# Ledger of designs, part 38: VH-VL binders against Protein LST7 (LST7)

Target 1, 242 residues: Protein LST7 (LST7), of Saccharomyces cerevisiae (p53237)
Amino acid sequence: MSSTVISLAHFCDKHGPRIISVTQSAEKGTLGEELLVPDYPTESYCESCLLQFPEESTRSMRCFIEDVPFITTQYSSIRYQLLNSIIKRAFSEETMIYDNMPFIFFDDLRGLNLVIGFKLYDENARGNERRYCFILTVDSRSHDDSMKMLSEHWNFIIGGFDKMIAYIKNIHKSEFLGKNKTVENNLETLNNNAFIGSYLRANKSKFGRNLVSLTDDKFLFVRIHKWNSFLLHTVMNENKLP
Below, E stands for the ipSAE of ESMFold2; O stands for the ipSAE of ESMFold2 at other seeds; V2 stands for 0.75 times the mean of E and O plus 0.25 times the DockQ between their complexes.

## First folded at step 19 (VH-VL; framework fv_polzastobart)

Design z5 (from y2 with heavy chain S35A S108Y; at its last fold request DockQ between E and O 0.96; V2 from the best seeds 0.81)
Fold by ESMFold2 at other seeds, fold request of step 23:
Structure z5 (fold): chain C 242 residues (1-242), chain A 119 residues (1-119), chain B 107 residues (1-107)
Amino acid sequence: as target 1 above (242 residues)
Amino acid sequence: QITLKESGPTLVKPTQTLTLTCTFSGFSLRTSGVAVSWIRQPPGKALEWLASIYWEDKTYNNPSLKSRLTVTKDTSKNQVVLTMTNMDPVDTATYYCARLQDYTYFDYWGQGTLVTVSS
Amino acid sequence: DIQMTQSPSSLSTSVGDRVTITCRASQGINSYLAWYQQKPGKAPKLLIYEASSLQSGVASRFSGSGSGTDFTFTISSLQPEDVATYFCQQFYSYPRTFGQGTKLEIK
């Protein structure tokens, strides 16, 4: 089992820091079944916190790169408490400013973590924005070995996170601008300021929203799973000679 | 190289049960979002999706055929089996198996097998 | 179920002409639509996915556009090897459904 994982987390308006997804690898040549999570009811989950795959019954995603399994799930049964501790620190970190600037922290409890935070505009969120981060975690207590591994892959991981964040921001921006333009065109035709004001006030109600809804991309978490699997696999291969 | 191949009877009598096997290579049914699917095409007519099966033992059947369809798999043999009950002459078609990618579209197709339903 | 209505059902044009085929969904399907080419006696071949993305190895004269309910497939300059039947297919939901096809011929 690799000590390196990638997480996507957010700060929920109701629940505080929550993991949305975690991608982990298993031993080459296995199916990685120990990382799969069982089916569970999700009706009590907050929509903004929920990992949402295109098929509702699917709770784990698995892919294979050069016979290495990569699994993405809502939570890690092996690292649940560790990852929850990591995101609480990440969202409390005084240097996190949600501007795609990476930061790193290490301690004996949480290992080495590379964090990139970002924001999405949303009128349905407190403060009109939702806060997220991608986290690379090296689950090791050896600071020197962890920093060496990170330094060898720093630019690659930051670039990889930046590309996925840019993708999410761009399709979110396109979805938001498309809906606002259509609404504005319809209201312009009616030319009713009272109706326009009432409609826009309805759009300011506060409730949780899933990243799938914010991007209008049914396959968003499939893309995140495959991209994170690629990033992890590349980090593993860069430490090997061909 | 990814390949799929259909095998089974090419002539079936009305009311009988059709059983077709899809044997595939170059991939395993072990990746999320990847399915092996059955699609048929009556001569000169449109394609009709019949069923899909994923590695998690989740299956989807075309509701227009209701309970006539059963799809199963044998991952150790890289095989998927379609069973279709109560065959009728209108079911005469070329039957394809195909790989569904990422919960989306069909990127690899078998060559197809013509199944004729006639007395 | 999502009905896919494709037009025209057949088309006869000359080499070099621009060909346009349309596909209409009975409800919004975002951009979750694929286009296939099928030559006689052969299985379909994927040309375009997600409405406008060209599959690897497919000639650049093929293109697609549209979102929501209305989609367009275009061959910018028809070549003799493009004689085939073309199908759209939605992947927004199950059941997966196909257009009835457009048979393309050269005069």
Scores: ipSAE 0.758, ipTM 0.868, lowest interface PAE 0.8, mean pLDDT 85
Fold by ESMFold2, fold request of step 23:
Structure z5 (fold): chain C 242 residues (1-242), chain A 119 residues (1-119), chain B 107 residues (1-107)
Amino acid sequence: as target 1 above (242 residues)
Amino acid sequence: QITLKESGPTLVKPTQTLTLTCTFSGFSLRTSGVAVSWIRQPPGKALEWLASIYWEDKTYNNPSLKSRLTVTKDTSKNQVVLTMTNMDPVDTATYYCARLQDYTYFDYWGQGTLVTVSS
Amino acid sequence: DIQMTQSPSSLSTSVGDRVTITCRASQGINSYLAWYQQKPGKAPKLLIYEASSLQSGVASRFSGSGSGTDFTFTISSLQPEDVATYFCQQFYSYPRTFGQGTKLEIK
């Protein structure tokens, strides 16, 4: 059984710390069915907290790398309480400043955790920003072995998270700049200020917003799933690193 | 190497049911976002997507064909079967099976099989 | 259903010429469009995905651009082996739909 997990979490304006997705592996040669979550309808769920797959009702995503299954769900069926405890601590750390600086915490209950926080501008969020983090969790009984594994893969893991964060920020920036450019151009042609007033009122409204919407990328969580699966596979398969 | 191959009858009569089998290799239908799909092309006409089937027992059928389409799978044999009822001469086409990747586009195609519907 | 309309329906041009084919979607589809080449008697082959990304193993003379509703496929310098019909396909939603095709011929 793999002791390593990658999570994406955020601080919800309404619900506090919440996991958006978790990627876990199962034993090579199996289908990983114990990690799958049944499909369920999501229309009543919080927009900003929800993991949105391209198919609305699907709640689990699975891939295979060298016959090892990797599963991404919103909730871990086997690690739910552990991961919930981890994100509560991660978002409570006073040293998290959401500038892509990694930090680590360890305790006997939560294991070893590497956290990288980032933020996205959103006028519909409290404070005009939404806060996220990627977390690598090593759920091992040995602190020394966990730190050794992390130190051997530190640059790879940090680089991998930075690359996905950069991707997310870049396509969010492109969506944001496109929206502002279009609004600015339209204001020059309207010859009154009613549009500006409506725009300002809409931007002062606070409501949840999905990461898919913030990036305008319907397949974002597919990309995150596959990238996190790749990262996990690399660090867990010591034969693949020289 | 990923391959797909269509098999089944090349001539059917109007009102009969067409059954085509897609046998594929180089991948298994076990990965999310990957589907085996059926697409047809009448002579000189555009491609028309018919159906897709995923590993989660999730299927999508083209609504323009109503309930004429059934797609099933046998994962252990790497096979997907298309059943299309009440065939008509306008259904004469080359029928392809193809792999849909990441919920997106079709990256591998079979060579196709021409099915002629005539009395 | 998202209708995909290609232009032109056929094109005859010389080796070395630049070829341009357009595809228009009946609604915005972001960049969720693929281009295929279908040579006579053969199955389609994926050339370009997500509007502008070149599939591995595809010659660099092929390119794509566009987003929203208007998309363009370009062959920078036509080669004899490029005689084929070219199709666009949207993957924004089900049903997956294709353009009617553009038959490319060499003089």
Scores: ipSAE 0.764, ipTM 0.871, lowest interface PAE 0.8, mean pLDDT 86
ESMFold2, look of step 19: ipSAE 0.744; ipTM 0.859
ESMFold2 (binder alone), look of step 19: mean pLDDT 93; pTM 0.939
ESMFold2 at other seeds, look of step 19: ipSAE 0.698; ipTM 0.842
ESMFold2, look of step 20: ipSAE 0.754; ipTM 0.861
ESMFold2 (binder alone), look of step 20: mean pLDDT 93; pTM 0.942
ESMFold2 at other seeds, look of step 20: ipSAE 0.696; ipTM 0.841
ESMFold2, look of step 21: ipSAE 0.740; ipTM 0.862
ESMFold2 (binder alone), look of step 21: mean pLDDT 93; pTM 0.940
ESMFold2 at other seeds, look of step 21: ipSAE 0.733; ipTM 0.867
ESMFold2, fold request of step 23: ipSAE 0.703, 0.759; ipTM 0.822, 0.870
ESMFold2 (binder alone), fold request of step 23: mean pLDDT 93, 93, 93; pTM 0.943, 0.942, 0.941
ESMFold2 at other seeds, fold request of step 23: ipSAE 0.747, 0.740; ipTM 0.863, 0.858

Design z6 (from y2 with heavy chain W55S Y103S; at its last look DockQ between E and O 0.78; V2 from the best seeds 0.00; counts 0 for: pae O 7.6 > 2)
Fold by ESMFold2 at other seeds, look of step 19:
Structure z6 (fold): chain C 242 residues (1-242), chain A 119 residues (1-119), chain B 107 residues (1-107)
Amino acid sequence: as target 1 above (242 residues)
Amino acid sequence: QITLKESGPTLVKPTQTLTLTCTFSGFSLRTSGVSVSWIRQPPGKALEWLASIYSEDKTYNNPSLKSRLTVTKDTSKNQVVLTMTNMDPVDTATYYCARLQDSTYFDSWGQGTLVTVSS
Amino acid sequence: DIQMTQSPSSLSTSVGDRVTITCRASQGINSYLAWYQQKPGKAPKLLIYEASSLQSGVASRFSGSGSGTDFTFTISSLQPEDVATYFCQQFYSYPRTFGQGTKLEIK
């Protein structure tokens, strides 16, 4: 099992902190079958919490980079309790401002974690916002070893998360403005008034929305899988972590 | 280097079953979202997607052909097999196999094989 | 099924001219559209994916634009080797469907 993973999590209005996806690597030359969770339950997940791939029956995704398998699933069956405790800590941290400002925490139970939070506007969410974060977790026995790895890859990891967050924000903004612009007939009122109008109508029913729906991009989680696999591969090969 | 090659009969009589094999190299069907697909092109006409098979053994068949299509794979041999029943002269076409990347577009194609359906 | 309507069916222009080909989907397909080049007797070659992204190894004179239902393929300066038939293809849903093609000729 990889000692380094990348997770995407959100704060569900109904369920609190939930992992949406986790990307891990397996040993070079293997198929990584131990990391696949094709028969994991989704019945307890609301729409906003689900990892959705374009093919409805697909429950995990696997790719290979230089014969190393990388696998993305809704949760790691091997590390579920650890990752669940990490996201509870991450969303409880008072210094997370959801504006691409990274923060780090370390303890003996959770290892070293680099967190970058972000928000998406949604009038169907509590407070008209949905909160997310990307988390790099280094499960190492020592603070010094983990911090050395993080410091060697700081700009690369932060830059990588920033690029994916910017992508998600841009396509969400385009989808949101496109829908509101389509229903508006006066172009002079579309900018701030479109957001003000939606805010003034904020008495809508609250319900969960999938990140795929918020971006109108059914390939979103494929892109996240590929990007996170690339980031992990780069970090692991330069440091030769198993 | 990615290669795909179609093999099988070039002449089939009406009502017979066509079996074509796609042999490929340079990629693996073990990667999620990657598929091998069959596409045909009647002489002088548009391309028509027939079927796709993925690493998860999930298959999609063109509904316009009813249940005439079956696609199977042998991942260890890097082969995908198309079976098409009840052939008719209108099925005369060049048959291609192609790689579908990330459930999206066809980024690598075989050279194709012309199959003529005639008595 | 999503119908892809491509125009014109045939186009004849001079070397160096700007070429424009359009493709219309019968319903919204976001940006999930690809463009292919097919030379006589050859298999199609992918040029543009996701409406506007250039495939690796494809000349920069080729470009694509559009979203929703209306898409445009452009050759900024036509070259002699560009004589071919060009097809659009949607990958929004199954069945995957192709435009009927535009045969491009050079005078």
Scores: ipSAE 0.042, ipTM 0.611, lowest interface PAE 7.6, mean pLDDT 82
Fold by ESMFold2, look of step 19:
Structure z6 (fold): chain C 242 residues (1-242), chain A 119 residues (1-119), chain B 107 residues (1-107)
Amino acid sequence: as target 1 above (242 residues)
Amino acid sequence: QITLKESGPTLVKPTQTLTLTCTFSGFSLRTSGVSVSWIRQPPGKALEWLASIYSEDKTYNNPSLKSRLTVTKDTSKNQVVLTMTNMDPVDTATYYCARLQDSTYFDSWGQGTLVTVSS
Amino acid sequence: DIQMTQSPSSLSTSVGDRVTITCRASQGINSYLAWYQQKPGKAPKLLIYEASSLQSGVASRFSGSGSGTDFTFTISSLQPEDVATYFCQQFYSYPRTFGQGTKLEIK
């Protein structure tokens, strides 16, 4: 009965906590078509909240590992899902440290959740930072079974999230340095003064930006999809989770 | 092992319609970002991408040939069909089908089939 | 359309020499470039993807570098079996476009 998914979420300046993507599996031997979402225009949607694939208008990705379909989509954004309560709890200031430190919480209705948060610098964001997290959710009513699975795969899952976060941070830093080297050098000089830091924040217009834009990597969500599918497959195959 | 093979006529008359079939194995066109694409190479000349078809029933055609190209698929048979109308001698080329993975580059190619357009 | 321009169009050099082929895109394409080898009468073979990543099973004497608009393909020590035409190809956008090719010959 257990279901395991990996989510990427962020704190949108306009909308608060929002899921960007959910990666989940369907039954082995099926096509998983019930998890796919139709393509449709998104020009009116919030840029920072969109799951963006290289093919125009694509809203879902599917791959197969040993006949198991893995699907990535904005499941909660398009169809009502209870993941919204999970991400609201995950972005609590009292429990999340945006420095790749993992934390876990259990919800009787939504299961066990392992969260790793991270931040990206962006002059166009409120507070000059955009906040994200990866969430592993084990949707099982059995706390003991969920904790057993987590304990058996703790280092693997945390290591997997850390690698993807490091990748995102590195290509974001490369994009930022390539376009803003003089500004970044000034920020290094100014970071020792809180007043000057506040002044820099006040000087930039604020608007939403997609992770694809922040990294200059149009294939970013393809990479996230494939990596998360690999992580889920490894966990499910070794523990034989359905 | 991934294989692709082009089949169809090797000689067509000017103004006729060319129909080529790509039969492939070792991968599924139901994987997102995977495409079977058609590329041609006139004798002694550069490669030219013609069309791509994806698992999401999306197609992309080279704008220079847009009105002449139709690409369709039969995912259950692992086949992709290229139709090119109003053939002309300048269309004489080796026609390849190839796998495009993750919306990127062509990592597997068929052997190609030479199509000659002549009266 | 993104035009891909290769230089030189042909090259004749000796076994053991270092070979350098360049490719320029008409606009920035990040690192979304591939290099192919095509021997006479054969289909192209992928050598390098994402500008610098070596495809599995490809000899280590082949390498690639560059980003943005300027890209370089290198054979560190030319071997007799490397006689072929080499193409770059961008995968930044549609239409996918190829360079015109560089014909490599041994003196």
Scores: ipSAE 0.258, ipTM 0.695, lowest interface PAE 4.8, mean pLDDT 82
ESMFold2 (binder alone), look of step 19: mean pLDDT 91; pTM 0.926

## First folded at step 20 (VH-VL; framework fv_polzastobart)

Design aa1 (from z5 with heavy chain Q101T; at its last look DockQ between E and O 0.85; V2 from the best seeds 0.74)
Fold by ESMFold2 at other seeds, look of step 20:
Structure aa1 (fold): chain C 242 residues (1-242), chain A 119 residues (1-119), chain B 107 residues (1-107)
Amino acid sequence: as target 1 above (242 residues)
Amino acid sequence: QITLKESGPTLVKPTQTLTLTCTFSGFSLRTSGVAVSWIRQPPGKALEWLASIYWEDKTYNNPSLKSRLTVTKDTSKNQVVLTMTNMDPVDTATYYCARLTDYTYFDYWGQGTLVTVSS
Amino acid sequence: DIQMTQSPSSLSTSVGDRVTITCRASQGINSYLAWYQQKPGKAPKLLIYEASSLQSGVASRFSGSGSGTDFTFTISSLQPEDVATYFCQQFYSYPRTFGQGTKLEIK
C-alpha cells in the first residue's frame, strides 16, 4: 500500500469540512478490495458532500495502471481519522486563500500535506461561493523524507492539480453562463442599479449542490478518479514513496 | 492489444434459445466503467443495443427485450455470454460484442456473427 | 428512451466535396454523443466521441460539433474510401440508442 493519497474536500455549509473523495492505491498485483466501500443509499445524504458516479449504485471506482489498483471512494476506512483531521486543519489554515496557490503543512499527527484550494460561484451557497481543495497527503512521520519526495514531484503535482481545477472552473463557468444567459445583462443591470440593486437584493434559498450539478458533467468524478490515479501512479513510479 | 470475438450458432429455429459467447483480450472486467456489451444489427437496419455487463455483475438490459435476455461473465476465461430466449425470425441479425469504456461509448467492436432464425 | 434521428437518410456526392450529416436527439444529451463509420459487411468503427473529439488514428477530414439536441458530422473533403454508412449514438443514458444511419455514396 502506498502512504500517498489524494483527496478532494469542501467546506459544507451544513457540515463544515468534509471529504468528497479519496484516491488510494493498493499493492501491485492485488485487486485492492480492502479499499472498496460497501454500497449505501444516498437519499438521506448531503447532496454537496456526495461522491456521485454515473451509475447510481456505485460507491467505489477502481482502475489499474501497470497492475497497480487505484481506488476512489467517499471515505477511507483505513485513514478516516487522519484525513478528517487533515481537512479540518486545511480549512482553518489562515494561509489558504482559495486562489489556486499551494500551501504545505506537516506535523506528527497529519504527515505532510500539499493543499490547493479553489472556489466556485453559486448563488445557492452561503456567501455565494463554494470552497474546495485538492490535497496530496504523504502519511509518513519522516519530515525530511516526505519533503524530499514532495520536492522531487512538486511541479508535476501542482501542475496536475491546477489542470483539474482549471477544467472544473471552465466547465462550471460554461454551465453558469448557459444557465444564466443574462450574465452580461446581470452585470449591466448591477452597474446601472448598483446602489438600489445591492440594497434591495433578496436572499435566495440556500441548499447544497453536487459538483456534478455545478458543472453539468455527469462524468466529472470519473475524470477526477482517472486523473488522480494517473498522478499517484506517476509519483509512485518515479520513486519509492514514504 | 484489445480484441473481441463472437462465437456461437449461426442458425437457430424459432422458439429456441440463442447462446453467444464473446471472448476478449487486452483488457479485463475489473475496471470501473468498463463493460462488455451486446449490440445487434438486422440486415440493412439500424444497430440496437441489447445488454451490458460490468465487473460488479451489474447489468443493463434493453427494456424492449428485458425478459428474454440474460448476460453473464466468466472472468477467468475473459468471456461474456448472452442468452436470448424464444427466438423469432425478426431476431435475424448480425450480433456484435463491444467494449464500453468509462460508462460512455463503444471503442472496440468484434467482427460480428450473423445469426439466422428460420425453420 | 432517447430517440436519435439522422438526416439525410442517404446522399451521393463527388470526391472532394464537403459532406454534412446531422443528428437530433429527442431530449438534451449534453455532448454525450459518438459518431461511427460502418463499411459494408464490417463492424462499426468509432470516429468521434463526446460530440467533437477525434478518435486516435482517425483522419483529420472528419469532424463533429454540437451539444444539447443538435449535432453535426462533417467530412471536409470526401475521399473514395469514405463510402460507408455513418451513424450517431448517444451515451447519455441507458438504453444506448443509435441513429438510423446515413448511407454515403460517390457518384
Scores: ipSAE 0.686, ipTM 0.842, lowest interface PAE 1.2, mean pLDDT 85
Fold by ESMFold2, look of step 20:
Structure aa1 (fold): chain C 242 residues (1-242), chain A 119 residues (1-119), chain B 107 residues (1-107)
Amino acid sequence: as target 1 above (242 residues)
Amino acid sequence: QITLKESGPTLVKPTQTLTLTCTFSGFSLRTSGVAVSWIRQPPGKALEWLASIYWEDKTYNNPSLKSRLTVTKDTSKNQVVLTMTNMDPVDTATYYCARLTDYTYFDYWGQGTLVTVSS
Amino acid sequence: DIQMTQSPSSLSTSVGDRVTITCRASQGINSYLAWYQQKPGKAPKLLIYEASSLQSGVASRFSGSGSGTDFTFTISSLQPEDVATYFCQQFYSYPRTFGQGTKLEIK
């Protein structure tokens, strides 16, 4: 099981920091079955927090790259407490600006973490914005090895997260403009103007909304799974060269 | 390379049950979004999707034939089996198995097997 | 169920001509549409996925466009080997459904 994972998290209006998905690898040549999460009912789950695959009953996604399994789930039964601690720190961090500015933190409890936050405009969210981040976590006690990996892969990791964030923002913009053409000329201002957000929040019904709905892309989490698996595999493969 | 092959009877009498086996190689049912599917085509007519089965044992059957269709798999043998009850002459068709990828479309097809239903 | 309607049902044209086939969905399907070629006595072959993306190994004279309910498949310059029946298929939802097909022949 690899010490490196990628998470997508958000700040839920009702629940605070919550993980939407985590992508992990298992040992080459295995099926990674210990990382799978079984089916469970979702009718009472928060809409904005839910990892939503194209088929309703699916809770785990698995792929293989060079016989290495990569699994994406909403939570990890083994790393649940660690990941919750990480996202609480990430969303409380004063340096996270949500403008694709990366920051890192390291400590003995949480390991090494690289965080990039972003926002999506939504009239149905408090403050007319939904806040997200991607997190690369190295869950390893070898501080020197973790920092070496990060320094060698910095541009690749940041570029990879930036590409996925740009994709998400672009298809969200397309969905939003297709439904709300009156706002088209002011979208950038609305995404970045807290004053307008405060006023509109008072005038609109508020409810949770899934990222699949915000983008009108039923395959969104399949794409995120495959991209994150690619990023992890690339980082792990280069680290095996000694 | 990825291949699929249909096997089973080519002649079936009305009211009998058809059982077809799809044997595939070059992939296994272990990747999310990958399914083995059955599609039929009556001579000179459109394709009709019948059923799909994923590695999670999740299956989808065409609602127009729902009570007549059963799809099962044997992952260790790379086989998927279609069972279709109460065959009728209108069910005469070429039956294909195909690979569905990424929850989407069919990227590899078997050669098909013609099943004739005649008394 | 999502019905897929193709037009025309058959088409006869000359080598070198541009061929256009349309497909309409009974409801919006985003870009979740594939196009297949089926030669006589053979299984279908995937040509175009997600409305406009060309499958690997497929000739560049084939293309697709459209989103929502209206989709177009084009052969820019018809070749003799393109004699076949062409089908659209939606993958927006189950049941997966196919158009009735367009039989393409050379004059």
Scores: ipSAE 0.713, ipTM 0.846, lowest interface PAE 1.0, mean pLDDT 86
ESMFold2 (binder alone), look of step 20: mean pLDDT 92; pTM 0.938

